# VHH binders against F-box associated domain-containing protein sdz-33 (sdz-33), part 4

Target 1, 300 residues: F-box associated domain-containing protein sdz-33 (sdz-33), of Caenorhabditis elegans (q9u232)
Amino acid sequence: MATVPFPILCLPDFVLQKSLKLMGVVEHLCLSILSKNIKQLIATLKGYPKCFSFKFVPFTSLTVVGERFKHFSFRFDIDESSQNANLRSYTDEGTYITLTVPGFTVKHWIEHVAYVLCRNNSIKLVLWEPNIDEVYEIVKDMRTVEVVIVSSEIQSCHLLKLFPSLRYLGVYKAPISAQILTYNLLHLEVKTKVTLNDILISNCSNFSISGNDVSDKELNFFMRSWIKGSNPRLTKFYIRNSLRVRDPYLETVLFQNIDYIETHKKIYWRTFEISRPDGTKADVMWDPLYNSYFNMTVQH

## First folded at step 1 (VHH)

Design e9 (framework vhh_etentamig_d1)
Fold by ESMFold2-Fast, scan of step 1:
Structure e9 (fold): chain B 300 residues (1-300), chain A 122 residues (1-122)
Amino acid sequence: as target 1 above (300 residues)
Amino acid sequence: EVQLLESGGGLVQPGGSLRLSCAASGFTFSDYWMSWVRQAPGKGPEWVSGISESGGYTYYADSVKGRFTISRDNSKNTLYLQMNSLRAEDTAVYYCAKEDYYGSGSYFEDYRGQGTLVTVSS
């Protein structure tokens, strides 16, 4: 446990509040388990995390990021078998502080940390197994804004029904469904097979695809469709190819029947501008040597 | 900045053993979960095994459970995979990966190394 100034727990509330404002997250977490009064006082500060990242199964971990830690994050690993929680900094040496509260389950730890540190109870889940009902029972009173699914299966309608505040979704192994593609996410990241039709029906703002080899002909069709009004919410479209495509992307194919302007030309990238009839513009960039990526960014 | 270098692959007979190593640099190794991911010829990537920062927690894909053992040495910034009772279906390129699910997206795509080939054949 972290060292606590003595006798902090015996101070009047007025003095205690001033002392707490001078302390960091490690001290706040350590003190928050000592008494209900201190827990409430620390909770009123609510200045630390902007959001929590919560990983569930095969173990539980919680990453805390906040305004006071713009360049740092803390990871809070919960040992489900021993009621222990280990707090670790990503930027420090490999030391950690173990917190133990008799009777605390994973649910109690997540609720406690969210209550003490998080202003909006906003969390990110990382799901390694397809059964989300058990995870949902733990986090249902919190606002789940990000989910990363590493499992090979997704119950898409059920996922979206359980997490209506979902803004970021990552799908790493499971087949992608139309329900997910058409949902109004801020960011959708997919590492499984994606078709041209999947891209065209997507309703997310930022669409990142990796592990796919999309042809220049398919990207041409997508860009022409975007010019005609497809993907109205799109702000960024990114593809990372898992392999070098056999045929390099050709400018003449990518922009066939598209009015475009080349804005920058470099050995490792070229940038172009395309426009909708309404004046909306997008910047297009790709790796001409390796076809390792394709990027399209819509201007406001 | 972040670098992962896999080694230890090779040709091995069915039933044989190999130990893979991954040398990590450019980040605080002891602060991250690490994993092994493999990609067999003509197939997509398959997650194989993962290990917590301290090594206190390990987990395995059902296809390798009981045969493979993941371990790490934080003093040497090195991750290991001990592979026993190898089968033809274990033939794949094996990748070391850093977990970075907060803000960076996929750990195995962004931070995996170049891989090491394991071929199980006569």
Scores: ipSAE 0.000, ipTM 0.192, lowest interface PAE 10.5, mean pLDDT 73

Design f1 (framework vhh_8fcz_2)
Fold by ESMFold2-Fast, scan of step 1:
Structure f1 (fold): chain B 300 residues (1-300), chain A 121 residues (1-121)
Amino acid sequence: as target 1 above (300 residues)
Amino acid sequence: QVQLVESGGGLVQPGGSLRLSCAASGFTFSDYAMNWVRQPPGKGLEWVSGISWSGGSTTYADSVEGRFTIIRDNDKKMVYLQMTSLKTEDTAVYYCAKDEYYGWDSEYDYEGQGTQVTVSS
């Protein structure tokens, strides 16, 4: 016998919009593939998150991060002969719902999800393989704003040419190049070894370094260089030292030939202020118990 | 397969106390800093507190300094937020977040669903 489906497609737009606001993301994705009108209505909903961060991994998975850090995990089932893809949406219970649209590839799904759930086609890429040109073909109509390089074989200078909207770059296993250091990124995060000279030539606004053992003498040289005008775009400089216990930072070494004041802003951090001759100030902070990190923030 | 599960939220009166818990799995817990962040109704995310990988260094947002205490148990893979002298302004969904750094407002790696804290008379 024929089951008559609920006639949601026949409702006036204002009634449809009210009904859609009561539904979740999986329901919105299911309905968006049934009707162009519903797809457009979902995309225009007020109070619905309009921007999600997409994590794309070469193993053909997608994570959508919504408001309040709710996330939705998707996996692609790719037909090897046609490259057509089905989308699996995983529930909190570990079960999944499979969405199928004839002719849809991974690219079609990414574009569809971005349109339905995000006002901009902004994405984050996590790159495990050196086949960046293949990944580029999938995401070239999207706005790639963040890339994380996990492979030592990926050429970071090539990446800058392919993604002109790139603002955030993480380099976890690849060597860091002068081209990356001198590029005008909003945020550069490095988990590979860097030198004092690498820090001094950097042109990013926010520079985060981990897995390095930077000495108080090296930090003194950096701060003295900053006071003299180095790193003019720098707003935040963050170091996480290696997990090895190291000698405590000495205030007398760290601030040698620097005019500074202690500000006592935090209970477990030592906090200080330094200034450029032009009046620009920076807050300097570190954890005195473990030397686990060092933070310098420029005041604006 | 990073998983963070928050719990311990509830309804309390102003001046009351709550302890939030976060159970971590899918990564080497003792290698990462942990943070608590919150989202009040109708507002953006607000960083609350951070603790270093060893638990030896902690930091707090000015709004919670002296009222909240962050602690961790690396053997149990747990991080806790002890909240005292709660104010109506502390009403929010609270999330724990894995990070390589702590004590600054950045894009934290959040994987949890959060726990609701409501402070109301």
Scores: ipSAE 0.000, ipTM 0.195, lowest interface PAE 12.9, mean pLDDT 73

Design f10 (framework vhh_8fcz_2)
Fold by ESMFold2-Fast, scan of step 1:
Structure f10 (fold): chain B 300 residues (1-300), chain A 122 residues (1-122)
Amino acid sequence: as target 1 above (300 residues)
Amino acid sequence: QVQLVESGGGLVQPGGSLRLSCAASGFTFSSYAMNWVRQPPGKGLEWVSGISYSGGSTTYADSVEGRFTIIRDNDKKMVYLQMTSLKTEDTAVYYCAKSPGYWLTYSSFDYEGQGTQVTVSS
């Protein structure tokens, strides 16, 4: 059990609130466990995190971002027989304190932290070699899961079935299935290898690809396919060559057999416009000297 | 509608420090990753640093790792670049740049600001 200095419990509310404003998140969590009144007082304080993320990697953890980018790291010690959990709250020095409440599970701790520190109703999951069913049991009755990052091989039909509100998916190290590519995501970010065919079958609105060496001829084919009506949901497309490749894009290859116009010209940036026969337009942009990226944004 | 306004540039000696600021408006700031990019004289744009929508993840170019710190304040809609141990090769126009999503991508931006000049010279 967390301990609290005895004199704090005897302070008038005004002095107590002033004292609480000078304390850190670890102290706030400790005090809120020991006193229902202090928990309510802390929850009324201004300046607490807007971001709430829950990370499984391979231990369960919670990262909370406060005002002025303060980061708070928590870990759970779970008794598998009872599912009761102790919370470890880490300091900047890498030391931790352990908080224990009889009957508290990981779910109870997440609810407690969210109540005290955050008012966000959506959560972000970061999954690295987890048991998907175990993660689902922890989060199923909580807040809306809108964001998932995966770095392991996950059964795509199972993932989509468990998280139907999924809007944003990051795939960092796992192969991408056609089922994920064709799903109606708002944002898909990929840090693994993709093919031109993968790009062409994608049904997401915003598609970001990193660490891939798609050729200028392949990007030309993609643009020509888009002009013919491929990727009807696409609003933004981004691709970057790997950190080992910095060749500039060749305008003559990129726009081969494409009617285009240059719309904006800054000293280091150029933007071009391409159009579908129906009048739909897209802006294409890259840095011709450095950073070897390609960006395409569909105009509304 | 998207507007990014940089400030804090100036002339400093090698080894000095500067803090750049970027004020954002016209979009839901807390939903997008933010970046600092620079253009040295006679070169193209170089990505310097990025910070995720929440501030929970940061990345840096190898040339500035350990010397620069990117930070954001979502309530004030501000992103900052704290620069220390400045070198003559850090001389550039520095731009604040918005990512197309809440997440860091290597150098994808859908808007950048007007820039602020940093000159490091003896």
Scores: ipSAE 0.000, ipTM 0.222, lowest interface PAE 14.0, mean pLDDT 72

Design f2 (framework vhh_8fcz_2)
Fold by ESMFold2-Fast, scan of step 1:
Structure f2 (fold): chain B 300 residues (1-300), chain A 122 residues (1-122)
Amino acid sequence: as target 1 above (300 residues)
Amino acid sequence: QVQLVESGGGLVQPGGSLRLSCAASGFTFDDYAMNWVRQPPGKGLEWVSGISYSGGSTTYADSVEGRFTIIRDNDKKMVYLQMTSLKTEDTAVYYCATGDYEFWSGYEEDYEGQGTQVTVSS
């Protein structure tokens, strides 16, 4: 990256605003650390409208993502004293440029990047290790709306107490706990083994499961239970089967003792409608060609 | 007529990065979720990533989580796949497709692109 030119800091606000709009993310970050006034001006541009994510391990990193902008990933060089951190910005060739501010910690960098580049203070956390208290101290002034757990040692009750704004939770390595299942999440994504009982006690709105631990008989039981009033908060239920097994008779097992209507039949998928006695309807989508997914969406 | 045109593939070394693009036309782009799927040589189609109609929700296959990012620009009718830390096993023809962002729907009539080839070699 280019060296930040000192003369640009002396430009009138009108000229400076036009110049800043033509610069990229790295140039904005470089300039924002040189002057409080420039930091404020860049913050008004808010190039990243929706999200950014923070990974603690296997390396401490920060990713900024937006619909119209390139995604940028940064890594932190943490001093052995753990008091100061430098921000590394990577290129496609695997080289990097280091940004240094005396006294900046990981927390200072996250707050700075969020303020300068993002339209909101929402953050997604990816947790690889059971050091949740340390991570919390870094992000506690942000609004943590999404967490992904890839560690088996994180305690569910503690996680929910630290992050009351949590709306999305991904559980990729740990067994799912009753505390998580019964919590009023907007979206729960699980890539570990789940049981029929786990599904039936879940209180989330959107439930996504990756794997093949749920049988067609169990899905049938779930649908019959839903028809009787189970999972009242559920709006979407998704299971991805990792096995690409063709079963032309899945319909016989899946819809046993269920009154259904087939609404769409296309080469790669079929859609069915099921109903509760109160008139609430749900669409069930299933892929007969690849047998890769089962999706149920409650109509509103 | 629905048309999806993929681009941005090429030859890259392991550890490199590429950005794939998908230009959509012939339908109300803002009303559809979009997906990226790939077909490695000699294998079947593999779902890679999905994004909701508004861009507010994304999902990823286990093999690419943390390395790939799916983005959309509704004003430009574009979907992008930002790929980092590329591995030899990422070698495949990449396609974009309409459907639910939680999975690839596989609608044949919802995409017509020939895909874009990504080759990761040492």
Scores: ipSAE 0.000, ipTM 0.174, lowest interface PAE 15.4, mean pLDDT 73

Design f3 (framework vhh_8fcz_2)
Fold by ESMFold2-Fast, scan of step 1:
Order: sequence, then structure tokens, then C-alpha cells
Structure f3 (fold): chain B 300 residues (1-300), chain A 120 residues (1-120)
Amino acid sequence: as target 1 above (300 residues)
Amino acid sequence: QVQLVESGGGLVQPGGSLRLSCAASGFTFSSYWMNWVRQPPGKGLEWVSGISGSGDSTTYADSVEGRFTIIRDNDKKMVYLQMTSLKTEDTAVYYCAKEYLDYEGDFDYEGQGTQVTVSS
């Protein structure tokens, strides 16, 4: 009778799958480079997201976000000359684990992580002052569905042409362009100055604005324009008042010359309903305590 | 830029105590509710506790009421979670969150979190 523990790679698939379910993401990544069979078995596990976030700066950071707000953060510091990747979990402030895979580039690591953790090769990029052509060469064989860009300038037409599957775009520093505003995105998030005209020309389905003050009078104009048929693709519009204490939202200004009803759908929010002549309805809501959010959601 | 940095997690035995800290910067700290939320292994996010900008009002999830205390120091721009009588069910990554509710009643999560493991 052998007293040494069985090697994990030699366990039957049933036993191996049970063992893998007891391990975390760092352990899964470490094991996934050791065997093709282990790699495929980890890829079949439930609980990992269909999409993961890749943050590109002078060092590479990979963040994994689950569909039910499961957030795992880990970082690779990749040195292609030594063929080493230093892996660290941000839920544990321990030392780096050094992984050595001959021939692996940043592209190979991204493809490996996407395969192991994301079944459909759909990825989210978080880019800080990027060289977009270099990024594109790394991810061109994958489906880039979300981009968050923190850059002083954006070549909007070029960005949109390189990523035709783009459904979410976040713009966190650069001025917003008409090219981005009029593009048929599912989600657009802007953390820079947005004007009433920018809102009115937007063609996205979900429009999020952060760090910008839009007046009650401007919101009233937008809502009256929506009632008359503007923003036909819009399903959700929301404002986050992140760094400035906002004056209270004023019902009398917001709904001037609008037929509306208060619906009391939420305990902590004031909730109202407005309608188009065709019967399309929208819920309008804000938090009266801090005025941190304004939300308009089209009913369907 | 809003920054929230959590610390103070670690390994403790059932019945033990820990104090978590959150250092805030980039906003008018005293004007916002601050919250603690947690994510147990293999589960979704769970709201734990909240404290008003002035510190005069606190609220707690049923699962932690009487065991946890949320405190803030507006001069130092700090939020604390004092945890006592810890249970194995309290094992989670704990995140500090500025109250920034959307229509779904969600929070804007900043920072990497701090790991709390309760085991014998």
C-alpha cells in the first residue's frame, strides 16, 4: 500500500472534477498550464463568467467578473524575454507565483485565460493611454465586446473600425465625439463633460453619465424630446453624481409640461411614469436623500 | 479620482474578532453613506452594513446585527467594521463601498477588498 498522495493529474475525471471545485482561480490557472486534460476540465467548471476584463498598462492585469457579481482580481507581470509570468491574487496579498511557459507571449496568456475562464472568447478591455494598434494585434482573434478607455485622446473612427463586435464602450477622460455618440452601442458610459445636445444625438441603448451635472431644466427638455420620439433606441439613461454634491432634483422643474404619475415602486427612490402618445412608458427615478442617481428606464 | 482601500482581514477562529479599515480619497467623504459588502466563496455579493455621512445613522443586515459595528472617522476619512463573535459563514472578501445607488439598488465598488477567513 502506497502512503504518498496520488498526483492530481492521475485522478479519474470524476474525482479530479470534485477536487477542482474546492480550489480557487489562482490554483486553477496554475494547474491549467500543466496538462491539456486539466485545462479542458477547468474550462467546463461552472461559476466563471462568459466575459473577463483585461487591463493593459506597463504591466498586465486580469480581472474576472462573474454574472452574479463574483469579482476575482489577479495580475500578471509578464516578461517575454525570461518567459516568466508573475501571478498574484488581490484577495490575498501574498507573494507572486512565477509561471514559466516557453514561447508564451502576452497574446498567449490572454488566449489561455480566456479559454480557461471564458467559454465564448468574449473579452472586456480596460486600456490606459493605449497604443490601440498594438492592443488590436494581441486580441484580434477574440471577440472584444467591451472597452473602457482612459486616454486623453481617442481616434474614434479607428477604434470603432478595429472592434466591430463592440457592445459596451466606456470613455473616462477624453472628450466625447459625435462618432461615438451616434454609433449603435448597447452601452455607452461617459465620465467626461456631456451636453444636452450630446444626449439628444446619442444612438446607444443604455447611456450612463458619471461626474457631470445635467440641470433639471436640461433633463426636462430631454424627457419632452423623448416623448416626441427622440432617442428611439434608448432603453436606459442614468446619471451618477460621483464627485459633486448635487442640488435636490425638483419634481416641478423636471416634469414641467409633462403628464406624469408617481408610482411608489421603490422605498428609497422617488419613482414616476411618463408616456409617449403611442403608449410606450418609461420609469423616471432618483434618490431623494443624496440625489446621487437619476434614472430613466423604458418599459418593455 | 475616487479611491477606497480596504485592510485588516485575516485568519481567525470561530468566536474571534477582527477590525476592517477603509481609507477613502477623491470625494467629500462626510457627504456620503459608506457601506460594507461581502462576497463569500462561490456566492454573490451580500450587503453587510451602512453608515450615514454624519455617522448618526447605522443599518445592518439581519445576519450580522448585534455582532458587527460600523464606525466612521470623517477627519481621517476612514470607515471601520468591528466584527465580533465571528462565524464560519462570515468567511468572505469584504469591500468598502460609497453609496451610489442605481435603479437596481446597487453600489459603486472601489478597491481590491480584504479577505476574512473564519476557520478552526
Scores: ipSAE 0.000, ipTM 0.166, lowest interface PAE 14.2, mean pLDDT 75

Design f4 (framework vhh_8fcz_2)
Fold by ESMFold2-Fast, scan of step 1:
Structure f4 (fold): chain B 300 residues (1-300), chain A 121 residues (1-121)
Amino acid sequence: as target 1 above (300 residues)
Amino acid sequence: QVQLVESGGGLVQPGGSLRLSCAASGFTFSDYYMNWVRQPPGKGLEWVSGIDWSGGSTTYADSVEGRFTIIRDNDKKMVYLQMTSLKTEDTAVYYCAAGSEYDYYFESDYEGQGTQVTVSS
């Protein structure tokens, strides 16, 4: 017969915090379920991931992003009849541990994990198919939401009405509308076709495009327009072109009728500077061999 | 030095199957989200499939869902694309692309040379 040991949950907060810092994510999730006090203490620990990625199809899953490329992947096992969910935590060996709490739905787990592990209570949603209304009911109370549209068309007006604080949007398969382009987004990434006119009407701060082949003539027109005051919110413009583009961008075409200076020259890193009449400057660089990327960064 | 080497492409008849492989070196493979993307003749790049660092989370483009399966082997530093029920529309050069901390294709620092898949009778 042993005497009952002093439980860690009964330690003073400063001693308990030291013990908790030595434990891993699965242990923190387990302990946070047992006590409101422990849940609050774990949530105050620094060094935990500040955001997570949440997917609904093909499996309802959650990826928590940590420091130094560390990721924690969870998958939900949903009981079709009750809508209760168990959380699977995966190890580096491909095995998993199942966490079970009676009555927990996917929403309960997302709220719990976000509170315990994610300091900024921000989430990234990956929408594989147009299930936006179902998703909204789960995440409507979250402070920051980033939405990525992977495969299906979603009505832009509906999306913006449901997420009026939307700061980040990714469009991977759906066509992009003028309503999205002109909205005050902090980040817009597009993996579908865009036109020069789409770029010119864009009102986002950081614009990333992939899967497009934008010509040096089109980029010249864009840069000349920017110099004249277009895209006033723009801080970064990035294009990843097709690897099959064999003709490199020509400096003489890119900067035709633009006053520019070269600030850095190496085989993979040639940086150029352009300026507005008001003194605002931007750095321009691209892949000089294959046109694989084009980058323009506005100086603060 | 970072390298991604795709292989396994070839000529196959409609309804056939192929397994594509991507061998990674020069970075901590087990920490990266991995993607397959393709470029059909005369068209731009289109994203096909993605897999998170653990292999526990996968995504697919609508055009390939139910027909393609992405898997990874972190010990061998490999990602695979198992393709079944191939259609003439699947004809493309297939590329492997490493993601950074997030599953964004545009943030991939590393892209492979590609492997040609031709689906023809």
Scores: ipSAE 0.006, ipTM 0.198, lowest interface PAE 11.2, mean pLDDT 72

Design f5 (framework vhh_8fcz_2)
Fold by ESMFold2-Fast, scan of step 1:
Structure f5 (fold): chain B 300 residues (1-300), chain A 123 residues (1-123)
Amino acid sequence: as target 1 above (300 residues)
Amino acid sequence: QVQLVESGGGLVQPGGSLRLSCAASGFTFSSYEMNWVRQPPGKGLEWVSGISESGGYTTYADSVEGRFTIIRDNDKKMVYLQMTSLKTEDTAVYYCAKDTVEYEYWGSTYDYEGQGTQVTVSS
């Protein structure tokens, strides 16, 4: 379709690689459509940051997230207002250019961007709308690691039917169902209201809760229940309470009727150890300055 | 590995201003909430201020609200505390503290590695 400024396809791979390093992301995405060899060559370049997160929000955005010590992103969206899906590539200034390839669907663009920029890494799916069947048809052949639900209209049973191998789930601004709580997830994040009963019936390995104000009495009940064998799959339990400092958690309330040992005492936090009758141990940590965080990590 | 280096403290008169800096290294700075805490002479630690991962949300202790501003620069891996209208009661060693958050899949602990920076407010 578009002619390149130089007939780059005529160059040996070594010379071609040097030429490609002088080009930007738009040119790389365009040229990688022309040849499987060029696509593979671009994907092996070290010019792009190591991608450890690829985020897809259906029909609106793709985000490629960079390196461990330097967080940055490349932003794209997909325009479906034509017979073909078109990719919009955004600059740091918020301007964009439109890339058009005859016959390309939303799925083709997601796969292409993931391969070229993220070396075909796993994707994170964010669901704004309840049209989950349409989204599933787009991503079903891709490696989906995580789903984040931001809509209360998405049915839990339907989600789990479509993604039965899902191990990482986020629930934001949606009521959490017992089906999700009892599912054998590796990690569950909740940013909606939960009850003590919700915590006790959960079957996930790592449970993170934000935007809740859990009392020291409720945490005491949970810990006593854990000691008696509740939440057998739990490896980590984390609560982020209100953003303001709450009434101080009282050690005497938190550990009422629990045998515990203080293991570490630092300037800003303290660590305590509790154990089950079978010898399984857990580390309990909270910051007395804030009382906004509670962390429990099971040893083994 | 993880390092937090505080600077910018000093001696100022009541009503004066200071800017404290915290240089972070050894972790993904943009993935962690950052906090300032202080220890006045002969007292325990007091939380002063906090800032979210993006800088979009800030919180302050009642004693400093309206006088102090917390800012972060994720590109430079810096967090700052701009202090104005300083009072003798603000005299303390100031420490930079991070929440430990497992990015992108969270679980938290506070972590502190710095030596602190001394702020003295006296006439």
Scores: ipSAE 0.000, ipTM 0.180, lowest interface PAE 13.1, mean pLDDT 71

Design f6 (framework vhh_8fcz_2)
Fold by ESMFold2-Fast, scan of step 1:
Structure f6 (fold): chain B 300 residues (1-300), chain A 121 residues (1-121)
Amino acid sequence: as target 1 above (300 residues)
Amino acid sequence: QVQLVESGGGLVQPGGSLRLSCAASGFTFEDYGMNWVRQPPGKGLEWVSGISWNSGSITYADSVEGRFTIIRDNDKKMVYLQMTSLKTEDTAVYYCARDLEEFYGYDLDYEGQGTQVTVSS
């Protein structure tokens, strides 16, 4: 025998609104498909859970980022014949609940999640397949502010033409081009091969490099170039080295022919200051034991 | 400094099982989502599974759903991938990946050496 759940839709608006404020992200998403009134009520709630962005992994999943950086992930279940999509939420026991709305496609779910759970229509894309044009047709009415490329077949220069609101670009598996490096990004993160020349021509404010083979001599040349006025938009330059890099950067090599001062000496880190002739200063720190990172932060 | 150390890989027969482990240090583990990503020989990276900070949301790639289970232990700062019914197509280096915390959102941090899984007769 079927049992009908308590009819929450029959509660007075003030009681319903108070009850909704006590519920979490998954509960809000479940309730949002029950009626237009509940959808709108949840979308206007200013209480917890607070969500500020969501991530779309094309045709695979949606992840919502809430307060204190909590992540809630949902999977697409797509009917190949109709292109209708259901959204699945998994429990700790490995079971799942299925959210179904007749006629909903992946695009409808993205618009619904953005409206109900997020404060704006901003979206982050994680591209695992070379289907940029297909993805663009789904998200073109959204503000795509972040993209991460995790496929070597994706042409990242084409991406820049499609997403003019892009502020963060991650290139994990794709060639880096001069067009990407010179583009006016707020943050560029690279896990593919880059050269010293690539670093020098970069026009982003925050440049993060991972898994690259950048020597202390190359970093010395970069810092000397920065002192002479290169990379005028740079606010942060960060390198994460792979665990395979065993040799530490040498202070004597990093700062060869650079006037520097040590400003902080703590148990876990040391900070060195370098300056431009105009008085602009930057803080430099690295992992002296394992060479796991190099960080340069511009002060202004 | 953030550190993720994968282990538990090895050589296994088709139809066999393995449990991969990832030990996390250098960050507040309970505040981050965790993922498993793999790279088969001569191919690109493939996302395998993800788990939210509280285990309330768990997702799997279609190729592994029903065969793999992702588990996290916040007290031990560990994430695991229980693999069953292994196929030759599951042969890959497996990486543990933290959602990267950045000004405009999050991405995967999978810079570790990984652990090699080889499924062959």
Scores: ipSAE 0.000, ipTM 0.211, lowest interface PAE 10.6, mean pLDDT 76

Design f7 (framework vhh_8fcz_2)
Fold by ESMFold2-Fast, scan of step 1:
Structure f7 (fold): chain B 300 residues (1-300), chain A 121 residues (1-121)
Amino acid sequence: as target 1 above (300 residues)
Amino acid sequence: QVQLVESGGGLVQPGGSLRLSCAASGFTFSSYAMNWVRQPPGKGLEWVSGIYWSGDSTTYADSVEGRFTIIRDNDKKMVYLQMTSLKTEDTAVYYCAKYDEGYDSFLEDYEGQGTQVTVSS
């Protein structure tokens, strides 16, 4: 339960710190809302696993991801009339407890959880429905939003204007605009259809595509274009194909009119090297038996 | 809209076997790796096993390797967990989850109430 024994609040700091180290995340979150001194004390404890990501799904959930698949999952219960939110914290037994603080909104909870569990982290934002303006008002004063995943149609100009620090963008079900493709992203992940032209105009450093049907002829054209200087920011290009969406890529088609060297050959993959006239090299790898992936990594 | 429905749990004696099933809908099943995760009483979520989109590559947690087998049927949009040589430590609620590379979302894609496995003498 969320109930904390009253006597613990009266302990000397050194005894309190020792007691706090024996408590879990739920107890720490409960205690941190009862006292500013306890909140600061908990934030100085080095007992929590390293935080790798802080994910917010608007109005539904919040997840903190730590070392070795450890995660803390929370869901919001929102009172639509007051905008006050209660936080459900899931326990190890698959049950949950509800944390209630008078006047706390979703924004207050995100700030509180970030302060207690994850300091100096960027926020990953996942948009299921087109509610970008409402979400922006909640996150605009928080830690930098560097990662956004969209699963619905959103105006690209508006998205980029609201999140100028965007480094990673995931597009799962939304149409991809030329403005998104040409933007200087560190990583663009696409789980919707792309064309050869979309690939050629992309200006991201890492381009990942899933569930697509790009042909070996189209990949040949892309690679020949890359050799001639297209996609100058590209460091990695990755395609994960749907199960046997098309026949295995043919080496003779992929490398038609390309000077290449085979560097490795194994049962489930082959590795080839291609070069630009300036000496820049790239490794090309794919699964020749199951056509499960195609990967191109630029050497630096 | 991802929907996953787990079934097949129950009470079994140590050394026994169970086969868990997961029916998937709302996404292109054959394009994603699938995972099984479990939550034992009084403990956090534990990753158990994974199978790649093609069904040709599988991975297992050290605690279950050699005892559990993960299988998928892309035509039926099903993933299964065949459990043998069950131990009391395998007692947990079991969930299936879609795996999304790059964004660490797989553990949040488990839906429904899972399926309860109790190993008791």
Scores: ipSAE 0.000, ipTM 0.188, lowest interface PAE 13.1, mean pLDDT 73

